# VH-VL binders against Lon protease homolog 4, chloroplastic/mitochondrial (LON4): the designs that were tried, part 25

Target 1, 223 residues: Lon protease homolog 4, chloroplastic/mitochondrial (LON4), of Arabidopsis thaliana (Mouse-ear cress) (q9m9l7r79to301)
Amino acid sequence: VIALPLPHKPLIPGFYMPIYVKDPKVLAALQESRRQQAPYAGAFLLKDDASSDSSSSSETENILEKLKGKELINRIHEVGTLAQISSIQGEQVILIGHRQLRITEMVSESEDPLTVKVDHLKDKPYDKDDDVIKATYFQVMSTLRDVLKTTSLWRDHVRTYTQACSLHIWHCLRHIGEFNYPKLADFGAGISGANKHQNQGVLEELDVHKRLELTLELVKKEV
Below, E stands for the ipSAE of ESMFold2; O stands for the ipSAE of OpenDDE; V2 stands for 0.75 times the mean of E and O plus 0.25 times the DockQ between their complexes.

## First folded at step 8 (VH-VL; framework fv_mosunetuzumab)

Design d1 (from mb8 with light chain P101R; at its last look DockQ between E and O 0.02; V2 from the best seeds 0.00; counts 0 for: pae E 11.2 > 2, placed apart)
Fold by ESMFold2, look of step 8:
Structure d1 (fold): chain C 223 residues (1-223), chain A 123 residues (1-123), chain B 112 residues (1-112)
Amino acid sequence: as target 1 above (223 residues)
Amino acid sequence: EVQLVQSGAEVKKPGASVKVSCKASGYTFTDYYIHWVRQAPGQGLEWIGWIDPYSGGTKYNEKFKGRATLTADTSTSTAYLELSSLRSEDTAVYYCARDTYEYGSGTYLFDYWGQGTLVTVSS
Amino acid sequence: DIVMTQSPDSLAVSLGERATINCKSSQSVLYSSNNKNYLAWYQQKPGQPPKLLIYWASTRESGVPDRFSGSGSGTDFTLTISSLQAEDVAVYYCQQYYSYRTFGQGTKVEIK
């Protein structure tokens, strides 16, 4: 799969994310993949430089333009997201996040654009009827309902979810009640004000109960 | 009603390839992984791999890597197993099975199985 | 790769008597974070695909009679049929789902 570095935040499953692709080789490869009716890439968060202020978007984007091949693979997180290429309009590419991926190796013949082999990650099985995980799930859901009723959070962040609650609050509240455990964890993390490291931590956590616990802490901060 | 209906029995010569189909109905095909498991005559069950029909993502038992190819056609709700370079020990019944993953399940076990496809490799 | 070993390979039991099947894994299938054993039991009757009986080592699948029970933890597990019925004649497989999926070699249960 083509490896797309993300400079600012990870792509959470279920969310839209626009990116801007200035490298013509990368853009052409994405256009070709989309034309072939197999429009997927891997989206991986860029690691922070220890010497840089992590709030600087301009420095990160400049560094990204210079990195390719082996230098780039060492600067991205190994866990990312399978990204569907939803549309390409000029230099803007809209991604839809799906399942987590882990990079297993670089395809040595493909330095520009960077191509990697991946494992498609699967959540560790869990017992939905276990009282503890079930309680955590309903705590997350209750907290999200409170947040959605009391803040503007749902208007801005919820609209980037592929099944967005854009019409009426009742539809939104009913919609999240239908989520399974990992989907609720991802949804809550994605709409929260969490920094990129916190969201990357949620993305990397395959134990669904632990992922729900991480999300609960993120959403509690918004209440 | 969830059903997995497999293609009919095959007889192949050593060195040939076989492609077994598994037609799914009664549920949303792309919501569940499909696993392939085989059973040689008088022997136990052997896991081959899984496919995510939504993305085409796959995982293989290392024993079969390089010879087995799992694919899915979402337009027909059909999963396929292709096994190449057949040898006599590949004679087995090949099953497709649905992973239990869905909201409220979370067990990741095989809840529905196809009827099996006998593949015989003989000269 | 986690190897699953069943014993015995074959078992003959009188109707109404207790049948006991053992399963040993080469590595623990207990996940300490949730205290669950990732161990399942399947029943396979001749000419049929396997059927799930028990998961989480001891949880009975819907529609499975209460004469079937599972026990054990870590690396050692047991399937017990408390009162064997004629329809219980089958091959029984244990299966781990802690890391990928591997099956035991099977235990054939017959009426004596």
Scores: ipSAE 0.006, ipTM 0.533, lowest interface PAE 11.2, mean pLDDT 82
Fold by OpenDDE, look of step 8:
Structure d1 (fold): chain C 223 residues (1-223), chain A 123 residues (1-123), chain B 112 residues (1-112)
Amino acid sequence: as target 1 above (223 residues)
Amino acid sequence: EVQLVQSGAEVKKPGASVKVSCKASGYTFTDYYIHWVRQAPGQGLEWIGWIDPYSGGTKYNEKFKGRATLTADTSTSTAYLELSSLRSEDTAVYYCARDTYEYGSGTYLFDYWGQGTLVTVSS
Amino acid sequence: DIVMTQSPDSLAVSLGERATINCKSSQSVLYSSNNKNYLAWYQQKPGQPPKLLIYWASTRESGVPDRFSGSGSGTDFTLTISSLQAEDVAVYYCQQYYSYRTFGQGTKVEIK
């Protein structure tokens, strides 16, 4: 898959993310993927470096334009998200997150768009009837219910989760509790105001219970 | 044309309750949040809360929690603010305002306002 | 609650001159996910409700003259009227809509 670097936030499964792709070669490659009915890319968060932590968004974008091939692969996290290319308009690309990926190999070594081989990651097995995981699940739900009604910011968060949420925010709110464990963890993390590192931690956590615990900590900070 | 028309001025005694209405027209009432803001004479603006007419969901400024009640009647496209246990400090012009966007939008500002309702609390 | 503080409380400016109003938030109103500042500016004239001027810190509302501009990010914001007109006499409020809604105390702009 084409590896797309994300400078500010990892793509959480279930969420959509607009990105701007300035490199015409990358855009062309994405367009070609869509034409071939393979509208997928890998979205990977950029690692921190001394220059990026204090840089403006514009500076970060400039850095991204300069990173190619091996340099880019060394600057992104190994774990990312399978991203469906929903639309391309000009330089704007809309991505939809599906599931976690891990980079296993770099395929392209040239200045061409970075292409990588990936493994599709699966959650570790868990007992859905376990009382401990249930308890954590309910704590997350309870906290989310309290937080989601607080601010316009949270409305924005919910909007980015599902297409249904884009129509009616409260429709999504009403369905809180209908999520399975991993989806709830992803949802909570995705709408939280957590920094990119925290979100990346959630993305990388394949233990569902631990992921829920991480999410719980993130949403508690929003209360 | 989008319009928010509020009820007339009210004079109340301390401890009483007041209910202000805001009738919306010119748009789909259930598609937009309604906010309430008040302004004491010569003072700044204070946010009271919002209501989602579609779901009936509400959020309140903690300052008014327990005293303010927001409701909406979809059949008449009218939002209501009820404030109980009135104090002299509650003397203000109360405004209803429409949120700028319907559900799914990314901006949450006030684009249309009611004309305001003066509520005077005096012994 | 996020507290908004404006400065100055009042400002007298000659016609055609620049007016500058500052607004500071007690915490950042920059949302990291979309890199937008949840900050707006309103104009209010006597007997009228507030009117939206600027949102996302720097985006002008439709119909707002070009002489109005907003700048800033995070916690520090500025509204600038490049050339003050007679009709610009009003009280101006900054507002955050990051967490709930809170307003600055207002800045009265008058003609010198």
Scores: ipSAE 0.007, ipTM 0.533, lowest interface PAE 9.3, mean pLDDT 85
ESMFold2 (binder alone), look of step 8: mean pLDDT 90; pTM 0.875

Design d2 (from y9 with heavy chain D106T; at its last look DockQ between E and O 0.54; V2 from the best seeds 0.00; counts 0 for: pae O 9.4 > 2)
Fold by OpenDDE, look of step 8:
Structure d2 (fold): chain C 223 residues (1-223), chain A 121 residues (1-121), chain B 112 residues (1-112)
Amino acid sequence: as target 1 above (223 residues)
Amino acid sequence: EVQLVQSGAEVKKPGASVKVSCKASGYTFTDYYIHWVRQAPGQGLEWIGWIDPYSGGTKYNEKFKGRATLTADTSTSTAYLELSSLRSEDTAVYYCAREYDYGSGTYFDYWGQGTLVTVSS
Amino acid sequence: DIVMTQSPDSLAVSLGERATINCKSSQSVLYSSNNKNYLAWYQQKPGQPPKLLIYWASTRESGVPDRFSGSGSGTDFTLTISSLQAEDVAVYYCQQYYSYRTFGQGTKVEIK
């Protein structure tokens, strides 16, 4: 898959993310993927460098433009997200997150768009009937409901990042309580105001209960 | 429309194995747990186990541990139940069922038509 | 394991009359965190799989006639058919989904 670097936030499964791709070669490659009925890419968060924490969004974007090939692969996290290319308009690309990926090999070494081999990651098996995980699940749900009711800011975030919530907040609220364990964990993390590192931690956590715990901590901070 | 279509009736000898299939359609296969339930002739319903088609995670009734194996093929949206070391007591109609997921797992909203497995010498 | 026990095993009721089926769980299936009863009722006719009637103890599944109702909480539950119809002849099962899955032994409803 084509590897797309994300400078600010990892792509959480179930969420959409608009990105801007300035490299015409990358854009062309993405367009070609769509034409070949393979409208997928890998979305990977950029690793922090000493300068990235203090750099403006514009500086980060400039750095991204300069990173190609081997340099880029070394600057992205190994775990990312399978991203469906939903639409391409000019330089704007809309991605939809599906599931976690892990980079296993770099395929292209040239100035061409970075292409990588990936493994699809699956959640670790769990006992959904376990009382502990069940309790954590409901705590997350309860907290999310409270946050969504009390903060307009959070609702705005939901509208921005979730396809399901983009039009009507009511639809978003309706879905709270209908998610299974992993989906709820992803949802909570995705709409939280957590930093990119925390979100990456959620993305990398294949233990569903642990992921729920992480999400719970994130959403509690919003209350 | 959501449908679960199971494989045809099976006749097996004691000690043999049987594999029953359940093909799902009309929904995203990986979004819902599949359960297996059996019913001996004239008897009640007995839960066997569940599988998460997405993760491959499974849970079994202790009674069937070691003999029942649940699998799922996401490419074909098909769930499988394999039962080994068959006994006459295993004669039953076997059902697959979809679990409606509304908060930590819930009830069965859709069922397969059932597969009769007969174990006889 | 939570054991579900239904009563009676069989019931004969005249057309248009009320049918009542009881279900008891060996432990509470009420979850304190959401105050929901993890209990469902199914109808099964001969040669068919079970059909969902009631979930969360008292919520009717879509398409289920209003003559069917579920009540109860904790360990004691009841399925009521307010006016028995000919098409209601079947075996009815309660199910808990609080911990794993277990069914009652079933209640056969017939026309008197």
Scores: ipSAE 0.011, ipTM 0.542, lowest interface PAE 9.4, mean pLDDT 86
Fold by ESMFold2, look of step 8:
Structure d2 (fold): chain C 223 residues (1-223), chain A 121 residues (1-121), chain B 112 residues (1-112)
Amino acid sequence: as target 1 above (223 residues)
Amino acid sequence: EVQLVQSGAEVKKPGASVKVSCKASGYTFTDYYIHWVRQAPGQGLEWIGWIDPYSGGTKYNEKFKGRATLTADTSTSTAYLELSSLRSEDTAVYYCAREYDYGSGTYFDYWGQGTLVTVSS
Amino acid sequence: DIVMTQSPDSLAVSLGERATINCKSSQSVLYSSNNKNYLAWYQQKPGQPPKLLIYWASTRESGVPDRFSGSGSGTDFTLTISSLQAEDVAVYYCQQYYSYRTFGQGTKVEIK
């Protein structure tokens, strides 16, 4: 898959994300991928460089435009998300998040854009009837119901979810009640005010109970 | 159309093992749990356990722990129940059933036709 | 383990009359979080696998006739056949799916 760096937050499964691709070679490769009926890429959060610990939107954009090959692969997290290329309009590309991916190797050392081989990750087995896991699941659900009754801040995050919670609270409350354990965990993290490192932690956690616990902590902060 | 088609009847001696298959079609096999339920002649339904074909996770009724093994082969969309150390009281019709995927777990929306296992000396 | 107890064990009802089957669970099967009763009813005709009739205590499965209805909440549940027909001769089972799965012992329904 083409490796797309994400500068600000990871792509959570089930969410839309607009990105802006200014590099003509990357944009052309994405367009070609769609023409070949393979409209998928890997979306990977850019690692923080704590040694330079200075950030602005302009500096981030400059770095992203210059990162190629081995330099780029060393600067992205190895766990990311299978991204469906939903549309390309000019420089804007709309991604839809699917399952987690792990980079296994770089395809070509000098290839531009960066192409990687990936493993598609699976959630670890869990017992959804276990009383402890069920209690965590319902606690996340109860907390999310409280959060969704709160102000418009989460409304923008909810609008980026692909399974269509509407602007009306009762439709949202109905839909989250139908989510299975991993969907609820991902949804909660995606609408929370969590920073990129917290969201990356949720994305990387394949133990569904632990992922629910991480999400619970994130959504509690919204109450 | 969702179908669960089970293997044919088995006759076994006490102490032997039996392996019953359940081939799924008409849906994405890995999206749904498969449960196993048995029914002794003239008796009610008894839950044996479940398997999640997606993760390979299993859970067993304590009555069958150590004797029952649930597996799934995703390449053939087939679930298996293996029951070892058979006794005469294991004579029953064995069913597979699909759990509808909703939130924290649900009821069984489709059942296999059943497999009669007879244990006699 | 949640024990499911049905009553009666056997029931004879005249054609066209009402049949009532009760099911009691040893613990509540109602989750407050979603306000749903995790209870289903199955019909099993001789020589056939069970067939789903009712889920969430009162929701009729697709293709199930209107004469079948479910009611109750918490620990006490009822399956009602408002006008018994010849094809309704079967054994009926309640089942909880609140914690794992357990079945009632069954209620055999016959025409009187």
Scores: ipSAE 0.286, ipTM 0.699, lowest interface PAE 4.6, mean pLDDT 86
ESMFold2 (binder alone), look of step 8: mean pLDDT 93; pTM 0.936

Design d3 (at its last look DockQ between E and O 0.07; V2 from the best seeds 0.00; counts 0 for: pae O 11.1 > 2, placed apart)
Fold by OpenDDE, look of step 8:
Structure d3 (fold): chain C 223 residues (1-223), chain A 122 residues (1-122), chain B 112 residues (1-112)
Amino acid sequence: as target 1 above (223 residues)
Amino acid sequence: EVQLVQSGAEVKKPGASVKVSCKASGYTFTDYYIHWVRQAPGQGLEWIGWIDPYSGGTKYNEKFKGRATLTADTSTSTAYLELSSLRSEDTAVYYCARDTYEYGSGSYFDYWGQGTLVTVSS
Amino acid sequence: DIVMTQSPDSLAVSLGERATINCKSSQSVLYSSNNKNYLAWYQQKPGQPPKLLIYWASTRESGVPDRFSGSGSGTDFTLTISSLQAEDVAVYYCQQYYSYRTFGQGTKVEIK
């Protein structure tokens, strides 16, 4: 898959993310992927660079434009997200997150768009009927409900980061059990104001219960 | 070509259980939700629930909660509906359907199984 | 639960004439964030499963003849067959997929 670097936030499964792709070669490659009925890319968060943490969004974008090939692969997290290319309008690309990926190999050797081999990651097995995981699930749900009720900002976030799912989420939150455990964990993390590192931690956590716990901590901070 | 092939017709007595299978092919099984819908003779369509084959997550119509169990076997790309404590009113054609996964959530049904007739009679 | 109500229950139309089926939802199925209506239309012939005709209220599924069209937004939707053909004899269902899944009761379309 084409590897797309994300400078500010990892792509959480179930969320959409608009990105701007300035490299015409990358854009062309993405367009080609769509034409070949393989409208997918890998979205990977950029690793922190001591220089990038203090840099403006514009500086980060400039850095991204300069990073190609081996340089880029060394600057992105190994774990990312399978991203469906939903639309391309000019330089704006809309990505939809599906599932976690792990980079296994770099395929492209040249200044061409970074292409990587990936493994699809699966959640670790869990007992859905376990009382502990259920309890955590309900705590997350309860906390999310509280947060969404109290802050209009969260509504905006939901609207911004979730397309078709945003309003559905309200309905989902009204009905306990609408989300399965992993999806709820992802959702909570995705709408939280957590920093990119915390979100990356959630993305990398394949233990569903642990992921829920992480999410719970994140959403509690929003209350 | 995307196909959903269901198991054959079943005849059951009241109080028994039935398990219907839906074998998917022509696409990545874990990328799409599978829904179950039933239709009583001469009646409309009734949604039973969905399963996410990837995670095993499920959602049920409250009407069937406790009686319906959805499962999926990723190794065989097969979804299952088990309905217990069968009643005469459960007599229907049961359909599996593929959900288009769009915007990170479920959507409309683009492919359907051929249906499985389940008859509950004393 | 969102309740879907179709009208009429049955419709007899002459060949080549327009058939119109209405569907009302008890709640809006329009999602403001993407401005999409979470509404689909299905055709079902005897002994067959439903077939997808229209999704997002107005988008035709691939392979569906252009005589089929969907319109509407929010709570009121319409399926139109501009020129009824013999093969169009079927029961048609609207479906919302905004919250869970619910179907209209169906409209039987017959040739007059």
Scores: ipSAE 0.005, ipTM 0.518, lowest interface PAE 11.1, mean pLDDT 85
Fold by ESMFold2, look of step 8:
Structure d3 (fold): chain C 223 residues (1-223), chain A 122 residues (1-122), chain B 112 residues (1-112)
Amino acid sequence: as target 1 above (223 residues)
Amino acid sequence: EVQLVQSGAEVKKPGASVKVSCKASGYTFTDYYIHWVRQAPGQGLEWIGWIDPYSGGTKYNEKFKGRATLTADTSTSTAYLELSSLRSEDTAVYYCARDTYEYGSGSYFDYWGQGTLVTVSS
Amino acid sequence: DIVMTQSPDSLAVSLGERATINCKSSQSVLYSSNNKNYLAWYQQKPGQPPKLLIYWASTRESGVPDRFSGSGSGTDFTLTISSLQAEDVAVYYCQQYYSYRTFGQGTKVEIK
């Protein structure tokens, strides 16, 4: 897959994310992927810069334009998300998140744009009837219902979700109980105001109970 | 068109094992749990357990723990129930049924196989 | 285990009349967080596998005739057939899916 660095937050499964691709070579490669009926890339969060000067968003964008090949692969998190290329309009590319990916190696002949081999990750087995994980799932659900009633910020975040509940919060409040465990965990993390490191932690956690616990912590901070 | 097609009737002796298959079609096999339910002649329905074909996870009714084994082969979209140490009271029709992974913490059975009669007699 | 108890065990009803089947659970199957009753009803005709009629206690499955309705909450549930037809002769089962799965013992509906 083409590796697309994300400067500000990871792409969480089920969400739309606009990105801005200024490199013409990368844009052309994405357009070619769509033409070949294979409109997918890997989206990977950029690692933090240790420099104090890199706290500005402008510096992050400059770093992205300069990093290629081996330098870029060392600066992105190894766990990311399979991204569907939904549309390309000028420099704007709209991504839709799917399952988690792990980078296994760089494709040596493709330094620009960076192309990597990936493993498609799957959640660890779990017992959805287990009382402890079920209680955690319903705690997340209850907390999300409370938050969605009380804060307009998280209501706006819901609009970036691809499912029908993104249209109206009352529709979402009625139907989040039908989300399976991983979907609820991903949804809660994606609409929360969590920082990129917290969201990356949720993305990387393949133990569904632990992922729900991480999401519960994120959603509780806003109640 | 969702279908669950089960293997044919079996006649077994006490102490033997039986393996019943359930071939799924018309949907993405790994998106749904498969449950097994049995019905002794003239009796009600009894839940045996489930398998998640996506992860391979299983859960069993305690009555059958240690005797029942649920497996799935994603390459053929087929779920299997193996029941060992058969007894005459295991004579029943065995059904597979679909339970959606997408329906939260628990769900009902929307599609059922045609049933497989297993007869245990000496 | 949540025990599901149906009443009556058998019911004889004239064509066109109302049939009422009750189902009681040993524990509540209402989960307050989503306000849903984890209760389904199945119809099993002779020689056939069970067929889903009602889920979430009162929601009718697609293609199920309007004469079938479910009601109740918590521990007490009812399946009603408002005008019994000949093709409704079957055994009816309630099932909880709150904690694993258990079925009621069944209620046989016959024509008088």
Scores: ipSAE 0.023, ipTM 0.595, lowest interface PAE 8.3, mean pLDDT 84
ESMFold2 (binder alone), look of step 8: mean pLDDT 92; pTM 0.938

